# Miniprotein binders against Manganese-dependent 2,3-dihydroxybiphenyl 1,2-dioxygenase (bphC): the designs that were tried, part 14

Target 1, 315 residues: Manganese-dependent 2,3-dihydroxybiphenyl 1,2-dioxygenase (bphC), of Geobacillus genomosp. 3 (q8gr45)
Amino acid sequence: MTAEIAKFGHIALITPNLEKSVWFFRDIVGLEEVDRQGDTIFLRAWGDWEHHTLSLTPGNRARVDHIAWRTKRPEDVETFAEQLKAKGTEVQWIEPGEEKGQGKAIRFRLPNGYPFEIYYDVEKPKAPEGKKSRLKNNVYRPSYGIAPRRIDHVNVWTTNPSEIHQWLKDNMGFKMREYIRLNNGFVAGGWMSVTPLVHDIGVMVDPKGQPNRLHHFAYYLDNVTDILRAADILREHDITIEMGGPGRHGISQAFFLYVKDPGSGHRLELFSGGYLIFDPDWEPIEWQEHELQEGLIWYGPEMKPGGPMDDTTEC
Short names: E, the ipSAE of ESMFold2; O, the ipSAE of OpenDDE; V2, 0.75 times the mean of E and O plus 0.25 times the DockQ between their complexes.

## First folded at step 8 (miniprotein)

Design x5 (at its last look DockQ between E and O 0.75; V2 from the best seeds 0.00; counts 0 for: pTM O .675 < .8)
Fold by OpenDDE base, look of step 8:
Structure x5 (fold): chain B 315 residues (1-315), chain A 116 residues (1-116)
Amino acid sequence: as target 1 above (315 residues)
Amino acid sequence: SPEAKEVEETLEKIKELLEEARKLIDQGDLEEAILELKEALREILEALKEIKEALKKDPSNPEAREVKAELYRLLWAIALARMLIKRGDFEEAVKYLEEVLKEIRETLEKLEEALS
């Protein structure tokens, strides 16, 4: 049976200033602290079902420890491990509980260096007393701060996106949903998914020519007005909003607000809107070079190449 | 090495084009300056393609990876510059291209040293 990925699960971040990062993600963004293991703090949004969607670990520099994907079936973890090994990829087994709240998993690196984790077994703890939603199909009651519902996607940058697109397709079953093709045929970016989302992962060309970088990860908010409220909250705490404000991408139709964690420099996208894909015969949407302006910014702040938005963190 | 020579020639060409672009900028001819910078980028792109082909003999070659990275970086930079030009942001386009060319030059200098 063919192993399959079900969803983007969580991201593990290393931060040089744990205290400040925790302040940002827990207190400002309004993620719920679920657990601790050593110096690592595990967090999730109020609508996340799994044990965590974010972990923060202290280290010497900001980097991504791993990007984790949950399989559709328990046996898929072993199947992926075998397939990756057969293709010459080094696979590390992670024992149950080595990562808090998670069962047996594997970690490996993509050819360009992206650190991935594949798992299935994960705890789904209820919210603690006093924070549990009265609505049984919610985990937490609405949280404090910005209070996004759930983790949404990850966006990574590399030298040649097409190689990674093909790798993700061949090895993990990702489907291309939207992509940018330049006049010379070069694919500058692609938005891929295994879910009805336009993208669980975006892979774009790094304008600085680096092979394995995190541009951002995203949490989803239900309404555009929630993004606007988030902007107010961020400004109240004297946190800089990248590009000066929210906007909408043509690609994915995302309503976005970008902000860096002041503790680490990792970029968070607060995301709302977009669209869902249910068609089994979805044809990927090609954005041509002359359409880049509308593709990148449908409305909102002007795109400024070479600006702070080109900043990435190590992964 | 032949590759090092190609890198050197590319660097020299970049310098010449940058000087011309600077002159045009000083004269207030931003449109012409942009055209010169775009041409420079195209020439660099072609040079990098040639270097890439020369290095294909060893796909594990770190220099080949670096050249490939710069090639794709330049392709994207050209596209973004065109976008800026199309919307009338000429000064920004010039500034961006100058920055990219500077960074590419630095990378090529390192590459030249590695290939020597």
Scores: ipSAE 0.635, ipTM 0.868, lowest interface PAE 0.8, mean pLDDT 90
Fold by ESMFold2, look of step 8:
Structure x5 (fold): chain B 315 residues (1-315), chain A 116 residues (1-116)
Amino acid sequence: as target 1 above (315 residues)
Amino acid sequence: SPEAKEVEETLEKIKELLEEARKLIDQGDLEEAILELKEALREILEALKEIKEALKKDPSNPEAREVKAELYRLLWAIALARMLIKRGDFEEAVKYLEEVLKEIRETLEKLEEALS
């Protein structure tokens, strides 16, 4: 049986200002702080299933420690390790409990240097007395603040996206859902998934030619109007809303709002709506060069190439 | 070293084509600006073909890898510049090309240091 990735599980971030990052993610965004291990703080959205979907570790500069993917079966972790090693990828084993709330895992780098982790066993944290939901299918009741439901996806930048798209397809089973193809044939970006989402991961060309930068990671909000409430909350705290406001993507059809964590500069996307893919014979959508504006921004803020959105953190 | 000089000359040529395209947009000579961008694209694609062949022979060549990365991002940059021109956003197209040129100059400075 072929080893399978089930979902985007969590992202582990390094921040030069832990206090500010915790304030932003826990107090403004409303993620639940579930645990600590050494200097690392573990967080989750109120509707997430796993122990954590975000971790924050102090460091001298903003970086991504790892982007983690949960397998469908416990034995798939060993199978991925063997398959990756057979193809020449160096694999580091992570013992159970080295990352709080997580069983054994493997860590490795993609050819361009993206730091990935693959795991299966994960704890479900018990809600504190005052946060337990009366709805039995939730562990936590809805949080205060912006209060996203769950982690959704990650978008990363590289020099040649098609090489990474092929690697993800061949080694982790990702399927292409939507992509941008320029008139000259260059694939500038691709949105890929293993779930019904349009993307669990997006991989686009880096406008500065860097090999492995993080563009953003995303949390999902139940209702599109929650994006507007999030904007009010951010404005109340003088936190800059990138591009000046929310909009709607053509790709995925979801509504979005971009905001950087003031403590680290890591970009968060607040994400809602969109469509789901259930049919196994669904065909990828090609966006052509003359459709770049509508593919990336159907309406809302206007694309400003060369502007502040080009500034982002390294992996 | 000889290969680093060749890649530097290629980026200088592309820079000059983009500088001319920016100037033409400022002058309102949009048909000629589009032709300059098309010529820059042709040079980028040819350079990519040559650099990919060189990297098959010497996969770890650091100068060739850096130029390849620059060429890929320039394919994207030209597409974005053409998008701005088609939108009628000529002032934004000029500002964007100025930013693209700034980055090419920084890459060329790094390559000149490697030649030292």
Scores: ipSAE 0.755, ipTM 0.895, lowest interface PAE 1.2, mean pLDDT 91
ESMFold2 (binder alone), look of step 8: mean pLDDT 80; pTM 0.772

Design x6 (from w4 with T7I K35L Y39R E61L E89A; at its last look DockQ between E and O 0.84; V2 from the best seeds 0.00; counts 0 for: pae E 1.6 > 1.5, SAP 77.921 > 70)
Fold by OpenDDE base, look of step 8:
Structure x6 (fold): chain B 315 residues (1-315), chain A 105 residues (1-105)
Amino acid sequence: as target 1 above (315 residues)
Amino acid sequence: SPEVEEILEKIKELLEEARKLIDQGDLEEAIRELLEALREILEALKEALKKDPSNPEVKALLYRLLWAIALARMLIKRGDFEEAVKYLAEVLKEILETLEKALES
């Protein structure tokens, strides 16, 4: 049976200021601290079922330690490992519990340097009694702060997006959902998924010519109004909202609010208002160069090329 | 390579011309000159890629340029000429620096 990815699982971040990052993600964003291992703190949204969707580890510089994907089946982890090895990719095995709350996993790098992890076994701890939802199909009560429901997607930048798109398709079964095609035929960005989401991963060209960068990762909020409330919360704490406010992309139809973790500089997208794809024969939507204005910003703040939104962190 | 040096010199000339145009307040013409500079670089990169289709550095620069042009066109279409000029100038400067470093290595 062909190995398959089920979902975007979690992202592990390294931060040069753990205290400030924890303050931001836990106290402001309202993620729940689930566990600790050494100096690493594990967090999840109130609606996340897995042990964690975010980890924060202290280090000398901001970087992504790994982007983790959960398989559909237990045996898929080993199948992926074998397939990757056969194609010349170096694969590191991660033993059960090496990453707290996770079983046996593999870590590897894509050709451009993206650090990926593939796993299946993961703990699904209940919320503490005082924070446990009375609704049995929820984990936590809706949390304090911004209180996103769940992790949603990751967006990474690279020099040659099409090569990564192809790699993701061939090796991990990602499907192209929306993409930008430039006048010369080059694909400048692609939104790909293995789920009904428009994207579990976005891969775009880095305007600075860097090969492996994180632009943002995203948490999902149920309503657009939740994003607006998030904006108020951020401003109450004197945190800068990128581009000055929320807006909506044409591509993915995302209602977005971008904010950097003040502790690390990693960018978080607070996301709502997209659409879902259920058609098995989905034809990818092409955005042409002349359609970029509406594709990038359907409404909201003006995008300024060369501005702060071009900032990325090491991945 | 001699070809890269020639391109660099040409770009510098175009940048100088663009600067003069900007000083004169002719932003549209300045944009034209800057875009022309980018197009020339683009063509040179395309030719280089034909010779070595797997060259990751050339591909990276190509994507960077193409994306920059696309974004600049977007600004121009919006009538943001000042921002377009600023952005194009910045991009060209960065590309020149990258190419210069490559020549020195």
Scores: ipSAE 0.677, ipTM 0.853, lowest interface PAE 0.7, mean pLDDT 93
Fold by ESMFold2, look of step 8:
Structure x6 (fold): chain B 315 residues (1-315), chain A 105 residues (1-105)
Amino acid sequence: as target 1 above (315 residues)
Amino acid sequence: SPEVEEILEKIKELLEEARKLIDQGDLEEAIRELLEALREILEALKEALKKDPSNPEVKALLYRLLWAIALARMLIKRGDFEEAVKYLAEVLKEILETLEKALES
C-alpha cells in the first residue's frame, strides 16, 4: 500500500514574545489551551480533536519550527521515512512523547527548506470539566471570542512554486486544485490538498525571492458572519485588520480576514465558506494573468502589492 | 561583471527619469519608463539563463520579475496609476539592491 497523508495536523511556531502571542491566540482568537511542555504551550480550536493544532515556543525571532501532516495509517510514518531517505532527504526521527501528546514522527526539510513533520499517533484529550460540550461530537462547549472551529490550511511562499508543487505531488500525494499561470507560462501559485478542501497547502511565489517563508496559516469559522464578528473583536482591541477588512477569494471562493499575531508577526487567516471537492477526477482550475485580481480577491479590500501583506516569517 | 554593472546604470537612469515624470504628475509616462526598465532587465535575465540554465540566483530574480510585472499590469488595468508607480519603483529599487549585493560577493 502506498503511504498517504490524511490531513494538515498542526503548526509549531516560535515567537519572540510568548506572553503576547498566547494572549492573542488564546484570549483574543479563542483557541483552547490544552497542555504545556517546558516553555511550549499547546492550543487547539474548540472543534479540533487532536491534542493540539498550534504550539507556541519562545525564541529570539519569529520562526516556523514545523508544519505537521498526519498519515492515514500508523505504518505510513515509517514508509514515508524510507521513501524520503531513498530520495536523499535527511530524516530526523522524533521519539514518542518528545512532542507532548504525539507518538513517533519524522521531521525533514523540503528542497527549499520548509520544515515538515509526518506523524500518526496523537492524543485526543477531552475538554476539561466545565468546558465539555453537552453535544457529544463537539469537543468544547460554545465559548466567547472569535472561536474558530478547526485548523484549515497553511500558505507558504518560495522562489519557484512549480518545483514545490511537483515535490508535494510526487512525495506526499498532494493534488493540484487551482493555480495561477501567467501569460509567459510561469506558475505563480498553486492550491493543493489531500482532503476535500481546495487547499491544505498553498504555495506561491515570494515577491522578494526568498526560498522558504510562511505567509499564513488559517483557522476555519463555521459561518461567514463569524468573520464579521471577528473583525469587531479585533477592532475592539485595536488590533490591525490587514488590508482594512474582510473579503472573498475567487480561488476557493472562501471569505477571509487577515491579522498578524502582535507577539510574533506570524499571520493568521480567519477563513469561512468556500467549496469542497468530492470528485475523484477533479481537473485543476487555471487562473490566467488577466484574471489575477479576481482570483486572489473576488471582492473586498484592494490588492496593494509591495505593502505589508508581502511580509512573511521565517521557516 | 561588466554586464551587471551596465544593467545597474541603465536601471538608475530609468528610475531617475521616472522620478522626474512623477514630480511633473505624469504618472502614465512614468509607468511606461518603469515598465521599460523591467522589460530590459527581464530580457537580460533570460539571456543569462540561456548561458547558465541551472543558475539558481538568476532563476530567482527572473521569477520575482515575472510576478512583479503581472502585479503591475493588474494595478494598471484597475486604473490605480499611483499604486502602480509606487510598486514599480519599489521593485526596481529591490532589484538594484539584489544586484549590488551580488557584485560585492
Scores: ipSAE 0.660, ipTM 0.856, lowest interface PAE 1.6, mean pLDDT 91
ESMFold2 (binder alone), look of step 8: mean pLDDT 75; pTM 0.663
ESMFold2 (binder alone), alone request of step 9: mean pLDDT 76; pTM 0.679

## First folded at step 9 (miniprotein)

Design y1
Amino acid sequence: SDEVRQTLDRIEQLLDRAREMIERGDLDEAIQELLRALRDILQALREALDRNPEDPEVRSELYRLLWAIALARMLIKRGDFDEAIQYLAELLREILDALERALES
ESMFold2 (binder alone), alone request of step 9: mean pLDDT 66; pTM 0.505

Design y10 (from y1 with V4I V58I)
Amino acid sequence: SDEIRQTLDRIEQLLDRAREMIERGDLDEAIQELLRALRDILQALREALDRNPEDPEIRSELYRLLWAIALARMLIKRGDFDEAIQYLAELLREILDALERALES
ESMFold2 (binder alone), alone request of step 9: mean pLDDT 67; pTM 0.543

Design y11 (from y9 with H21M S89A I96L V103L)
Amino acid sequence: TPEVKDMLQKIHELLEKARDMIRNGDYETAIRELIEALKQILDALEEALKHDPTDERVRSELYRLLWAIALARMLIKRGDLDEAVRYLAEILQEILNALEEALKN
ESMFold2 (binder alone), alone request of step 9: mean pLDDT 69; pTM 0.551

Design y12 (from y1 with T7A A44L E61A A98L)
Amino acid sequence: SDEVRQALDRIEQLLDRAREMIERGDLDEAIQELLRALRDILQLLREALDRNPEDPEVRSALYRLLWAIALARMLIKRGDFDEAIQYLAELLREILDLLERALES
ESMFold2 (binder alone), alone request of step 9: mean pLDDT 70; pTM 0.563

Design y2 (from y1 with T7M E61M)
Amino acid sequence: SDEVRQMLDRIEQLLDRAREMIERGDLDEAIQELLRALRDILQALREALDRNPEDPEVRSMLYRLLWAIALARMLIKRGDFDEAIQYLAELLREILDALERALES
ESMFold2 (binder alone), alone request of step 9: mean pLDDT 65; pTM 0.486

Design y3 (from y1 with T7I E61L)
Amino acid sequence: SDEVRQILDRIEQLLDRAREMIERGDLDEAIQELLRALRDILQALREALDRNPEDPEVRSLLYRLLWAIALARMLIKRGDFDEAIQYLAELLREILDALERALES
ESMFold2 (binder alone), alone request of step 9: mean pLDDT 66; pTM 0.510

Design y4 (from y1 with L27M P56E F81M)
Amino acid sequence: SDEVRQTLDRIEQLLDRAREMIERGDMDEAIQELLRALRDILQALREALDRNPEDEEVRSELYRLLWAIALARMLIKRGDMDEAIQYLAELLREILDALERALES
ESMFold2 (binder alone), alone request of step 9: mean pLDDT 69; pTM 0.575

Design y5 (from y1 with A89L)
Amino acid sequence: SDEVRQTLDRIEQLLDRAREMIERGDLDEAIQELLRALRDILQALREALDRNPEDPEVRSELYRLLWAIALARMLIKRGDFDEAIQYLLELLREILDALERALES
ESMFold2 (binder alone), alone request of step 9: mean pLDDT 68; pTM 0.556

Design y6 (from y1 with I69F)
Amino acid sequence: SDEVRQTLDRIEQLLDRAREMIERGDLDEAIQELLRALRDILQALREALDRNPEDPEVRSELYRLLWAFALARMLIKRGDFDEAIQYLAELLREILDALERALES
ESMFold2 (binder alone), alone request of step 9: mean pLDDT 66; pTM 0.522

Design y7 (from y1 with Q32L)
Amino acid sequence: SDEVRQTLDRIEQLLDRAREMIERGDLDEAILELLRALRDILQALREALDRNPEDPEVRSELYRLLWAIALARMLIKRGDFDEAIQYLAELLREILDALERALES
ESMFold2 (binder alone), alone request of step 9: mean pLDDT 69; pTM 0.578

Design y8 (from y1 with T7M L75M F81Y A89M; at its last look DockQ between E and O 0.81; V2 from the best seeds 0.00; counts 0 for: pTM O .749 < .8)
Fold by OpenDDE base, look of step 10:
Structure y8 (fold): chain B 315 residues (1-315), chain A 105 residues (1-105)
Amino acid sequence: as target 1 above (315 residues)
Amino acid sequence: SDEVRQMLDRIEQLLDRAREMIERGDLDEAIQELLRALRDILQALREALDRNPEDPEVRSELYRLLWAIALARMMIKRGDYDEAIQYLMELLREILDALERALES
């Protein structure tokens, strides 16, 4: 059987100010702290089932340690490892428990340098007493703070997005869902998924010409009004909302609010809305260059190229 | 290379002209001048890519510049001329700096 990716699992971040990052993600965003390993803190949203969807580790600079993907089957991890090795990719095995709450995994870098992890075995701890939902198909009671339900997607920037799109397709089975095609035929960005989401990963051209950058990762909230509430919470704590407010992308139909972790500068997208793709024969939606304005901003604040939204973090 | 030097000189000249146009309030002309500069660079890069289709650096710069032009056009279309000019000028300066560094290496 062909190895397959099931979902975006988690992102591991390095932060130069762990205390502030934890304050932001745990106390403001309202992620639940699940565990610690050394100086690393593991967090998840109230609706996440896996051990963690975010980890924070102290370091000298902000960077992504890895972006992790869960396979559909246990044997897929080994199959991916073999396939990657056969193609000349260096693969590092991660032993069970090396990353707390996770079984045996592999880490590798994409040709452009993105650090990926592939795993299957993962703990699914229950919420602690007092925080456990009475509704058995929830993990936690709705949390404090912004309280997103689950991790959603990652958006990364690179110098040659089409090559990465092709790599993701060929090596990990990602499907193109929406993309931007420039007048010369180059694809400037692509939203790809292995799930019914429009995107588990977005890969776009970096306007600064950097090969491997994180633009943002996203947590999902059930309602647009939850995003609006999040905006109030952020402002109550004197946290800047990027672009000055929420808006809606044409691409993916995402209702978005962008905010940087004040501890690290990593960008978080609070995401709601969108649509789901269930058709097995989904034809990718092409956005042409002249449609770019509506693709990027259907309504809301104006995007300012060259502004703070072009800021990315290392990965 | 002589080609890089020529490109640098051209970019500098175009930037100077654009600045003069901006000072005169000729924003449309400034934009056109900047876009011309970018097109010239793009053409040079395309030619370079034709000579070496597998050159990842050239391809990368093509992507970057094409995206920048697309964004600039978007800003122009919505009437954000000042922002477009600023963005293009910054981009050209970055390219200039990159080329200068390349010559020094």
Scores: ipSAE 0.679, ipTM 0.862, lowest interface PAE 0.9, mean pLDDT 92
Fold by ESMFold2, look of step 10:
Structure y8 (fold): chain B 315 residues (1-315), chain A 105 residues (1-105)
Amino acid sequence: as target 1 above (315 residues)
Amino acid sequence: SDEVRQMLDRIEQLLDRAREMIERGDLDEAIQELLRALRDILQALREALDRNPEDPEVRSELYRLLWAIALARMMIKRGDYDEAIQYLMELLREILDALERALES
């Protein structure tokens, strides 16, 4: 029986300034703080269906501790462990409860060093009485602040994206949805998913040639105009909006806004709109070199290579 | 090591020449000169990769340079000549630093 990944579950971040990161994600972005374990703080968007989708742990420097993927079936965790070990991947078992709200999991590194986790059992969100939604299928009522609905995707940088695209396809069942091919044939980036999203993960070439940096992770907002309101909230608090404002990607067609967590430098994308893929025979969209501007920025702020967007955090 | 030193000297000469072209206002010529320098470096990296296909430093430099050239051409197409020049000059400086590190080992 073929093991399957169901969704991007959560991202675990290390921050050198926990107090400021919690202020940013909880108080400005409006993620719900749902639990603590040791020095780790667990957060979720109001519409997430899992115990948490973000965790913050203090450390000496900003890093990604792990990027976690939920399987379709509980037995798939053991099947992934067996398959990865058979191919030479070192697999670490995580015992139930070792991460709060989560059952057993495996952690491993991709060939380029990305820290992944695969799990199934996860506590469903419980809302205290004052935060329960009257709308039965929300669990939590919508939060204050920017208040995104759910975690959406993660984008990572590597030296040769096609090696990782192939690895994800072969080992985790990801499908290519859109990609960039340069005139010389080099595939500079790919947007892959196991869901109807255009990407659960995007893997692009690192402009600094490093093997495993985080570009961003994203939370989804229901309406494009919510991104405009988010921009006002960020400016009210003197938080720099990267690139100078929001825009729309050609790839995915989504409206976006980039901001760094001031406590860590991890980049968050606020993400809305776009399209969903329900067709089982989707053919990947190729973006050619002369289409780079439109693929990256359909309209909005101009991308400036070599600038501050190239500065980000390590996995 | 002598060949690495010769490459370093050539890159420095190209950077000096590009600065002179920029001062004269010959932005298109400066860009073409910088791109020619990068193409020569790409050729050297491809030949090095042919000799050692699993060299992670060579692979990393090759792939990031392919992307960087595409990004520079994107900036040129939208009319951002000064930014493209600054980007290419900084990229060549990074390559000089990498070659100096390789020379010291």
Scores: ipSAE 0.700, ipTM 0.875, lowest interface PAE 1.4, mean pLDDT 91
ESMFold2 (binder alone), alone request of step 9: mean pLDDT 73; pTM 0.648
ESMFold2 (binder alone), look of step 10: mean pLDDT 73; pTM 0.632

